# VH-VL binders against Mucin-19 (Muc19): the designs that were tried, part 17

Target 1, 175 residues: Mucin-19 (Muc19), of Mus musculus (Mouse) (q6pze0r851to1025)
Amino acid sequence: STCHVYGEGHFRTFDGESYSFDGLCQYTFLEDYCGQENGTFRILIESVPCCENGLTCSRKVIVTFQDQNIILQDGKVTAVQTAESTDCRERSANLYSIHTVGLYLIVKLLNGIILIWDKYTKVSVILDPSWQNKVCGLCGNNNGDLKDDFTTRHSSVAAGALEFANSWKTSQECS
Key: E = the ipSAE of ESMFold2; O = the ipSAE of OpenDDE; V2 = 0.75 times the mean of E and O plus 0.25 times the DockQ between their complexes.

## First folded at step 9 (VH-VL; framework fv_denrakibart)

Design s4 (from k4 with heavy chain N31D D56S L104F; at its last look DockQ between E and O 0.43; V2 from the best seeds 0.00; counts 0 for: pae E 5.4 > 2)
Fold by OpenDDE, look of step 9:
Structure s4 (fold): chain C 175 residues (1-175), chain A 121 residues (1-121), chain B 113 residues (1-113)
Amino acid sequence: as target 1 above (175 residues)
Amino acid sequence: EVQLVQSGAEVKKPGESLKISCKGSGYSFTDYWIGWVRQMPGKGLEWMGIIYPGDSYTRYSPSFQGQVTISADKSISTAYLQWSSLKASDTAMYYCARLEYDWFSGYFDYWGQGTLVTVSS
Amino acid sequence: DIVMTQSPDSLAVSLGERATINCKSSQSVLYSEDNKNYLAWYQQKPGQPPKLLIYWASTRESGVPDRFSGSGSGTDFTLTISSLQAEDVAVYYCQQYYDYPYTFGQGTKVEIK
């Protein structure tokens, strides 16, 4: 299953729900925490507006996985190891791989998650079937039911896209 | 059987608008990219752009960016190519074609029959 | 942009003889991770749309006769028709899909001598 975001905040969830949301905050695109303290990965996104017209010129992506922090921005990828990891380079090689194919930057995580970025506005995440009903965020819960794709951070089903998306802000101070 | 059927030939004058269509059948229309290719008379093939009908994501060749609009209506399995103001230089055969695979596969496995667009005063 | 250059521009070959078309890319279209060449070949007969012949540089599309073969890697590719038939009269195009925008060669016209 694949989740997409592109353009001025157009989303397609794993279960096929389409919605639009153009927020300027940082949002949880995909994670496995889902209200729990324990999780293994988190993908955050934020729109980067154009300096001239306010349109979305890029989409910054932050991937946190196994003490690794991978940042996609400005057409580039950077990896930062958290302070708890002593052997940065060796662990990185085993936890994820980065590939460039034409326009696309691909991040493959050891957990089977693939992130594809066009270095512009489009971000796609591909999940192995094993991740069914184990994720949450703007991409939905990947449970095969389109009706509950708008499950909020608080485990309620939002009535609309705005309520849904706002629930996945990483900070409530951001409006 | 996978088929792409395009709209008929068009004869237009400079300055006129035009929208041509490409209807897909025999497969899941929303799961495959559709591309447009221009072929000017006696010339080669030019990649114009692609659209993913499932979400209408569109990419243009730099040469065609701002010159045309690619769109799709997934409810009727149809992709479109349109001009707001035609030029004589837009005279060409236009093909729609299906990409075999998402993202990484950029070869066209099925093609429409083509739409001839003639722009003359 | 990746520039695709075919050679020759035109080729006249006798029936039953071998036809060879070359395609050169301005940069490599080989992806190191999957070791695949992002290169396709098309056939366009007069008055018809292009038809896919070869993809991944050497994989023949279903229904394509065995006399058609693709070879090469990196920047240099070749389409070979082992025994030219009358129905093979067409313009042939190579296309890279390694990077956007996708680009075609200028085409090679194959005729019967």
Scores: ipSAE 0.047, ipTM 0.692, lowest interface PAE 3.8, mean pLDDT 90
Fold by ESMFold2, look of step 9:
Structure s4 (fold): chain C 175 residues (1-175), chain A 121 residues (1-121), chain B 113 residues (1-113)
Amino acid sequence: as target 1 above (175 residues)
Amino acid sequence: EVQLVQSGAEVKKPGESLKISCKGSGYSFTDYWIGWVRQMPGKGLEWMGIIYPGDSYTRYSPSFQGQVTISADKSISTAYLQWSSLKASDTAMYYCARLEYDWFSGYFDYWGQGTLVTVSS
Amino acid sequence: DIVMTQSPDSLAVSLGERATINCKSSQSVLYSEDNKNYLAWYQQKPGQPPKLLIYWASTRESGVPDRFSGSGSGTDFTLTISSLQAEDVAVYYCQQYYDYPYTFGQGTKVEIK
């Protein structure tokens, strides 16, 4: 299953719901925490405007996966280990791989999540079937049911995209 | 058989708008990127940008960002290249072409016949 | 941007003789995961649109005569016409499709001597 965003905030969820939301803050695109403490990853997104026009010129993507912060910005990928490791095998572990295919920069995570970025505004995530009904965020919940795709951060089902998407903002100070 | 048929030659004055077309047939129009390529008189080929007609997502070469608009109408299997205000330097032959590979990357396997745009004072 | 540079800019070759066109990319266009070179060659005859000749650096498109062959890998590529025919008078372009933005070489004009 695939979720994506492009342009001025045009989303398509894993379950096929399409909506538009052009927020200026940082939002949870996808995560497996979903109100619990035992999650393994978060994918956050931000729209990057053009200085002269205010239109979206790119996106910044931040992936938190285990002890890694993987940042997609300005046409490139950088990774910073966020915690010390005393295990040599942990330091040698290959937690992700980066590939370029055509227009796209691809980050494959060990957990089976594939993040695809066109180095511009389009961000896509592909999940294998093991992630059914285990995720939440702007990409929906991946349960095959469009009726609850607008489930907010607080587990309520929003009537519209604006309420839904704003609930996934990561900073209350931003508006 | 796959065909890309472009609109006819245009003669315009500077400052006028123009929209030229490229109609695809013989294949699933929404499954392939369509690219636009400029060839100025006596010059080589310049990639201008591409569009995926399935969702109208568009990418431009940096040299052409903000200079033209690429669009598509999937209901009639047609891609467009458009100027809001033509300049004499826009005088060129313009080709549309289809990408063969998947939507990640590809080469241009079918080309339209070209549309000559002449902009003169 | 990946810059594609062709050499020579033009060449004149006698009928039946070999023509060789070089194309160099500013960085590798070989993708190690699929072991393919993301490079194509196009022919543009006078008054006609471009036509695909070669893709993946060495694979001939359907209907292209076997006198056309592509070779090379990584950054250095060659288009060879083993026995030039009158209908081969054209400008030839290489193009990379490895990374955005896609780019063409400046072209090589082939004429009959």
Scores: ipSAE 0.133, ipTM 0.672, lowest interface PAE 5.4, mean pLDDT 86
ESMFold2 (binder alone), look of step 9: mean pLDDT 93; pTM 0.947

Design s5 (from k4 with heavy chain N31D D55H D56S L99H; at its last look DockQ between E and O 0.43; V2 from the best seeds 0.00; counts 0 for: pae E 10.5 > 2)
Fold by OpenDDE, look of step 9:
Structure s5 (fold): chain C 175 residues (1-175), chain A 121 residues (1-121), chain B 113 residues (1-113)
Amino acid sequence: as target 1 above (175 residues)
Amino acid sequence: EVQLVQSGAEVKKPGESLKISCKGSGYSFTDYWIGWVRQMPGKGLEWMGIIYPGHSYTRYSPSFQGQVTISADKSISTAYLQWSSLKASDTAMYYCARHEYDWLSGYFDYWGQGTLVTVSS
Amino acid sequence: DIVMTQSPDSLAVSLGERATINCKSSQSVLYSEDNKNYLAWYQQKPGQPPKLLIYWASTRESGVPDRFSGSGSGTDFTLTISSLQAEDVAVYYCQQYYDYPYTFGQGTKVEIK
């Protein structure tokens, strides 16, 4: 299953729901926490507007996986080891890999999740079938049901895209 | 229905400038890459470059970089290919094409009907 | 650049017979992480633009007849028309999209014998 975001905030969930949302905050694109304290990964996105007209020129992506933080920004990738790790290079080599194919930057996580970024506005996440009904965020819950793709951070089903997307803000202070 | 409609055939002389167009409809124009492909008479297909109309990021084939300009006007869902000074060797059919919805793939699922450009003295 | 080389340049096949077109890339177009081949096939009939037939080396585009199939991996790929029909007369191209610049094979002209 694949989830996409592209352009001025056009989304395609794992289950195939399409919606548009162009917020300027940081949002949970995909995670497995889903209201629980324990999780294994989180992918955050935020739009980077153009200085000239305010249109979305790029998307910043932050991947948190184990003790690794992977940041996709300004057409490049940077990795930051958390303080819990003693040897970041040794750990990172086993937890993820980074590849460039054409225009795309690809991050492959050990857990089978693949993140693809065109270094601008398009972000895709590919999930192994084992992640069925184990994720949440702007990408939906990947349970095969299109009707409940708008499941909010609070485990309710939003009436629309705006309510849905706003529920996945990483901070309520951002509007 | 997704459609790419290109401007009509052009007959030009060497040294003249030219700008041909490709108008997309039936889909969100700003969200899909548009490519240009050249096909000289009786020859194969040559990738020229691509543009993302959403922010006009453009990438050229090294063979065509500096030789042509690819642009887009998203307000009218139109992509352009232009020459500042045509050469006889520019005589060819030019196709615009859209990437498949899966943007990871660099293949083209919809094509324009083509624009024939003839450059002769 | 990745060079795509097709063989043969032209092929004459009787109606109802199998047509086989080969495409070889100068380097592998298989991405090890997703195990996908970044290879597409197109059909171009006389006076028409190219039409997408196959992508990811073996996935048939919607609306494409079952008689068309793609196979291969790495550097060697094949487009097969199991039973050639009159409407299949065309030039066929392979294309890699593994790396820039995108490159096409030189084309294979398929005719009826």
Scores: ipSAE 0.019, ipTM 0.619, lowest interface PAE 7.2, mean pLDDT 89
Fold by ESMFold2, look of step 9:
Structure s5 (fold): chain C 175 residues (1-175), chain A 121 residues (1-121), chain B 113 residues (1-113)
Amino acid sequence: as target 1 above (175 residues)
Amino acid sequence: EVQLVQSGAEVKKPGESLKISCKGSGYSFTDYWIGWVRQMPGKGLEWMGIIYPGHSYTRYSPSFQGQVTISADKSISTAYLQWSSLKASDTAMYYCARHEYDWLSGYFDYWGQGTLVTVSS
Amino acid sequence: DIVMTQSPDSLAVSLGERATINCKSSQSVLYSEDNKNYLAWYQQKPGQPPKLLIYWASTRESGVPDRFSGSGSGTDFTLTISSLQAEDVAVYYCQQYYDYPYTFGQGTKVEIK
């Protein structure tokens, strides 16, 4: 299962639905909260415009996972690591790993999520099979059904991409 | 049927500019990388760089950075290789080739027929 | 840059006999996280563009005859033609796609003996 976005907002969901949406706000790319308070992660995206012409020149990716805040921006990955004492080291594990392969920077999370970024506009997420039917956001719900891939933040099925994608905006103060 | 069709052979003098083309058909042009590969007469293959036409992201081999410009026009499914000032040493066969959609699959599954560029004065 | 070195530079093989081409990379092209070797093989017949034969070191591209096989891991790779045919006269190239810049070996010319 792979979801991606690139360029001026060209998306492909986990279930294979393709659509275009070039919003200028922060949006939920993928999360497991899905209208509830008991989620474990969020992946948020923002388009970063060029100063020269306002088109998308890059993307900022924010991952909240296991009390980590991992930021992909400006070709770099920044994370706040949990401070460790000697008492906690047995149970301490690297919550993520970072690798470079070819053009891409890869962040692997302990929960079976792989985030892939070309250091520019293309962001991809690969899910382990364990995530079937457990996610929502701009990447769709990963349930194998194309007809409900445009499920909004409020659990309704939108008729088109614009309504669907705008429902995943994280702040009403941006429009 | 996937095809990459390149522009015809060129004969130029040193110092002239040149832009050669590679038109893709039979697939979603903006979903695949286009790479350019040089083959000097009687020599092997040299990777020059690539472009992802979906958002015009380019990457050059260090040996070719600043020597050529790679670009694309996605509205006509065409990638370009361009010189602002040709040198005799640019005489070669130039291939475009499709880089697999999967970002990890950096092998070229389809190739254009090649464009022979001859630079002599 | 990862340097790809092929051996031999040329070889002559009798029809129906086995041809073996070696490719060595200056550093490993095996990615431990997915356990794949980022290596491809191409065939270039005279007057033609290159054609993909093998990717991931050992996976045969669709339509490529069974007599072509790839093997090896890490830094050492082999292309084998189990029973050379007349149409296999070509130059063969290995390519790594592990890291930028992508690089090719210098080529191995295969001839009929």
Scores: ipSAE 0.007, ipTM 0.558, lowest interface PAE 10.5, mean pLDDT 84
ESMFold2 (binder alone), look of step 9: mean pLDDT 93; pTM 0.949

Design s6 (from k2 with heavy chain D56K T105S, light chain T100Y; at its last look DockQ between E and O 0.40; V2 from the best seeds 0.00; counts 0 for: pae E 8.8 > 2)
Fold by ESMFold2, look of step 9:
Structure s6 (fold): chain C 175 residues (1-175), chain A 121 residues (1-121), chain B 113 residues (1-113)
Amino acid sequence: as target 1 above (175 residues)
Amino acid sequence: EVQLVQSGAEVKKPGESLKISCKGSGYSFTDYWIGWVRQMPGKGLEWMGIIYPGDKYTRYSPSFQGQVTISADKSISTAYLQWSSLKASDTAMYYCARHEYDWFSGYFDYWGQGTLVTVSS
Amino acid sequence: DIVMTQSPDSLAVSLGERATINCKSSQSVLYSEDNKNYLAWYQQKPGQPPKLLIYWASTRESGVPDRFSGSGSGTDFTLTISSLQAEDVAVYYCQQYYDYPYTFGQGTKVEIK
């Protein structure tokens, strides 16, 4: 299944719901926490506007996977190992791979998640079947049911895209 | 049956504006990309750009950026190619073509019949 | 831009004989992780729009006769017409879709000798 966003915040969820939202904050695109503390990953997105005119010129993508941040911005991908100290006797396993196919940057995670970025505004996530009913965020819940795709961070079903999408904002310090 | 039907041939003078169309039928119009391809008389094919009709998301070939505008009206399943001021060098056949939603499948499986644009005088 | 160069520019072949068209890209269009070559071939008969023949370098589009085949990998590709028929008179184009802008070869005109 595939979820994507592109342009001025045009989303298509895993279950096929389409909506428009292009807020200027950081939002949860996809995660497996879903109101719990025991998740394994988050994919966050930010729309990067042009000179405050409201048009989207790029997107920044942050993948938190175990103790690592994988950051997609400015046409590049970097990885930053966060929090706990690096053990000199043991290095991080190869938890992800990074590939390019022309303009696409592709990050494949060991957990069966594939992130695709066109180095511009288009971000897509492909899930293997094992993730059915295990995710939440702007991409919906991947359960095959369109009626609950607008499930908020608080497990309520929103009536519209604006309420739904704003519930996935990661910081109150942003407008 | 999938069809892309383009607007008819145009004869124009330099400096005139023009908007040509490409109407898709027989498939879900907003599930496919629409690309525009130029073929100058006796020459090969040139990719001009592409649009996803579900919104305004477009990408242009650098050679055509700022030279033309690609747009779509999903309510009538139609994509457009337009010029604000035609030049004699714009004389060519213009094709629309689609490729499927998948980002990696950038081959064009269906093509319109073409629109001949002649700019002379 | 990825430059696609075809050879020859023009080819005359007797009916029933083999026609071979080459296409070379200025950089690889093979993505090693999916093992796919991002290359397509099109046929354009006189007065008609292009028609898709081959995609992923070697996969024949539905309805295309078995005499058409594609081969090659990386930077070097070949379209083969195993037994040329009269209706195969056309210009043939390769196209890469590995990177924007998508680009086409300059075309190869195939004629009956």
Scores: ipSAE 0.008, ipTM 0.592, lowest interface PAE 8.8, mean pLDDT 85
Fold by OpenDDE, look of step 9:
Structure s6 (fold): chain C 175 residues (1-175), chain A 121 residues (1-121), chain B 113 residues (1-113)
Amino acid sequence: as target 1 above (175 residues)
Amino acid sequence: EVQLVQSGAEVKKPGESLKISCKGSGYSFTDYWIGWVRQMPGKGLEWMGIIYPGDKYTRYSPSFQGQVTISADKSISTAYLQWSSLKASDTAMYYCARHEYDWFSGYFDYWGQGTLVTVSS
Amino acid sequence: DIVMTQSPDSLAVSLGERATINCKSSQSVLYSEDNKNYLAWYQQKPGQPPKLLIYWASTRESGVPDRFSGSGSGTDFTLTISSLQAEDVAVYYCQQYYDYPYTFGQGTKVEIK
């Protein structure tokens, strides 16, 4: 299953729900924490506005996987290891791979998650079937039911896209 | 039934402006992309660009970037292709076509009937 | 840009006979992660807009007759009409959507011999 975001905040969840939301904060695009403390990965997104008109020109993506932080920004990828990592290069080679296909940058994680970025506003995540009903965030819960895709960070179902999306802010101080 | 209906044939002179339209019906207009394809007389198909009517996100072929403007009005389920100043070389058939929501699925499943644009002095 | 090259440019085939059209891409349009070929085939009859026949290289669009089939992978693709019918007279185009800009082959004109 695949989740997409592009343009001025158009989303398609894993279960096929479509909605629009264009916030200026950092949001949880996809994670497996889902209210727990023992998650294994988190994908965050931030809209980068154009300097001239305020439209979304790009999206910054931050992937946290184990002790690795992968940042997609300004058409480039950077990897930063957390302080817990003693052998950065060797571990990174085993945890993820980076590929370029055409205009797309592809990040493949060891856990089977594939992230595709067009270096601008389009971000896609592909999940193996094994991730069914094991994720949450703006991409939904991937449980095969689009009716509950608007499950919030608080495990409630939001009435609309705005409420849903706002629940996945990484900080409530951001508006 | 899904339909794309384009505006009628146009006969113009070089230097004139033109805006042709493509109206979608029978489906949710904001859930699909609209593409424009040029076909010069006796020639093949050329991808010009695509637009998502929901937010007007637009991408152009490098060959057509700056040469035309693609726009949309979702309130009336209509996409547009326009020229500020036509050239004789713009003489062609122009097709609008529906593109899947998934931006990876760049094939066109429904097409308009085409708009013939003739530019001559 | 990915260049799509069709062969032949023109093909004359007798009614009921097999028609084969080839399409070659300058770069592979196979995505290794989903193992899909980002290639489509269209039919354009005289005076009509193009019609989608095949997508993902081998998936037939709904309503398309069984005599049409797509095959191939990577850089080499084939559209086959198993038994040419009179209504199949048209120009056929391949198209890649693996990368921007989308590009079409130059077209192959299929006529009755």
Scores: ipSAE 0.019, ipTM 0.630, lowest interface PAE 7.8, mean pLDDT 90
ESMFold2 (binder alone), look of step 9: mean pLDDT 93; pTM 0.946

## First folded at step 11 (VH-VL; framework fv_denrakibart)

Design t1 (from s3 with heavy chain W103F L104W; at its last look DockQ between E and O 0.02; V2 from the best seeds 0.00; counts 0 for: pae E 8.3 > 2, placed apart)
Fold by OpenDDE, look of step 11:
Structure t1 (fold): chain C 175 residues (1-175), chain A 121 residues (1-121), chain B 113 residues (1-113)
Amino acid sequence: as target 1 above (175 residues)
Amino acid sequence: EVQLVQSGAEVKKPGESLKISCKGSGYSFTDYWIGWVRQMPGKGLEWMGIIYPRNSYTRYSPSFQGQVTISADKSISTAYLQWSSLKASDTAMYYCARLEYDFWSGYFDYWGQGTLVTVSS
Amino acid sequence: DIVMTQSPDSLAVSLGERATINCKSSQSVLYSEDNKNYLAWYQQKPGQPPKLLIYWASTRESGVPDRFSGSGSGTDFTLTISSLQAEDVAVYYCQQYYDYPYTFGQGTKVEIK
């Protein structure tokens, strides 16, 4: 299954729900162990405006996987090791791969997650079937049910896209 | 020589299931994406979707998402297109085609001969 | 979706004369980073599968005769057959692969006048 964000905050969840949201904060696009700190991965997204008019021209993506932080920004990918790891380079070689193909930067994680970024506004995440009903965030819960795609960080179902998306802010201080 | 050989013509009734095949040879099957293209009678080409046989990752056109299933068996260098329940509107020629070696290239450099699927009551 | 529109729908050209097919995309298919146009041209003869002619808007596929050429950039593209041959009778399609879903033009039928 695939989740997408593109343009001025157009989302399509794994289960196929479509909604629009154009927040200026950092949001959890996808993670496991929903709402908990013991997840195995987390994908964060931020809209990056290019003009003063507030139009989104790109998105910053931060992928946290194991002891690696992969940052997609300004058409580039960078990898940053966490402070807890001393051998990140050796581990990273087996944990993920990065490819640049055509329009896209492709990040393939060992855990069966593929992130595709067009270096602009389009971010896609492809999940192996094994991730069914094991994820949450702006991409939904990937359980095959559109009705509960707006499951918030607090495990409630939001009535609308705004409430849903705001629940996935990484910081409540951001508005 | 690179070749894509598709299964033979099919005559089916509405509601029946169908799985057609595309066998690749003459190249490393797992290293190239395979796509499917529909062509209804007297009409143009329609991009359906693609699959990477190495890991079976698949991308569909929204128009075909949920309507068909694209799969592959890399052990026999074969890609598949299948319907759970055919409709009369599924009557068409179906082509499989290989994408260029660039993983996310979008053009098809080799094509199968096509499989004609006729669905009628 | 990016809509590909070809013109004309059909074209009759005398043998040895130039055939020109246009393809317009609803959005630019030029990627600024690599300066490539994600556009391909195909030829489909009667009763045959499509055949790749041009990719990256202007690169000719191996084995394709020199009389075939692709040009254009951004949203406007052209396939040119400099001297139409009898074997060139076919339907020609443009295709963008800039954005999913990849889409084809409606096709242009080329016939001998």
Scores: ipSAE 0.031, ipTM 0.611, lowest interface PAE 3.6, mean pLDDT 90
Fold by ESMFold2, look of step 11:
Structure t1 (fold): chain C 175 residues (1-175), chain A 121 residues (1-121), chain B 113 residues (1-113)
Amino acid sequence: as target 1 above (175 residues)
Amino acid sequence: EVQLVQSGAEVKKPGESLKISCKGSGYSFTDYWIGWVRQMPGKGLEWMGIIYPRNSYTRYSPSFQGQVTISADKSISTAYLQWSSLKASDTAMYYCARLEYDFWSGYFDYWGQGTLVTVSS
Amino acid sequence: DIVMTQSPDSLAVSLGERATINCKSSQSVLYSEDNKNYLAWYQQKPGQPPKLLIYWASTRESGVPDRFSGSGSGTDFTLTISSLQAEDVAVYYCQQYYDYPYTFGQGTKVEIK
């Protein structure tokens, strides 16, 4: 299944719902925490404006996976270790791979999640079937049902895209 | 309806400069890459490069790097292909085309009508 | 660069008969992680720009007649016109979009015999 965002915040969820939202904050694109403490990853996304018109020129992507923060910004990918990890195998392990297909920079995570970035505004995520019903965020819940794709962070179904998308804001201090 | 409308045919002499245009309409111009494709007389298609109009980021085919300039003016939904000094070997048809963004796409779903550039004398 | 080679360079086919065009890439254009072939087919009629027919090797673009079909995987691909019509006289190109630079085959000219 595939979720993507591009341009001025045009989303298509894993289950095929399309909506527009281009908020100014950091949002959860996809995670497996879903209101619990036992998740294994988060993918956060921020719109980076052009100075010229305030339009979105690129997107910054932050991936939290196995005590790594993998940052997609400025056309490059970097990894930053979290303070909680002291395992040498985790530091030396090949937790992700990076390569290019056409326009796209591809980050494959060890858990089978594929992140695709055109180095600008387009971000896509591909999940293998094992992630069905296990994820949440701006990409929806990947359960094959369009009826509940606007499920908020608090497990309610929003009436529209704005309420849904704002519920996935990672900091309420951002307006 | 998605349209790409290119500037008209050009007849030039070697050494002259030229800038041809490609105007997009019927879609969000800044949300799609625009590519340029050359077709030499009696020959096939050659990908020259692409531009993302939102921020004017460009990528060129190695064969064309440094030989042409690709640019865009997003305020008028227009992409450009430019030569500073034309050669007789630049005689060709030049197409602009839109890259499809749906999924992992790098294929061209809409094409301009083409601009014939003739360089002689 | 990935070299795309088409065969034949030209063919003449009777009206209503099958036309078969082959395209071979010098490197696989199948990306194993998404199981997609990064290959497209275009039709270019005389005096006209190219027109997209097929993408992802086998997916027909909207508005393209179902007599056009694409098949193949990896390095070997085929465009088939099951029943050639007069309006199908054109040059056909395959294109890979697996890696930069994007490259086209040299073209196959299809004519009615």
Scores: ipSAE 0.012, ipTM 0.602, lowest interface PAE 8.3, mean pLDDT 85
ESMFold2 (binder alone), look of step 11: mean pLDDT 93; pTM 0.948

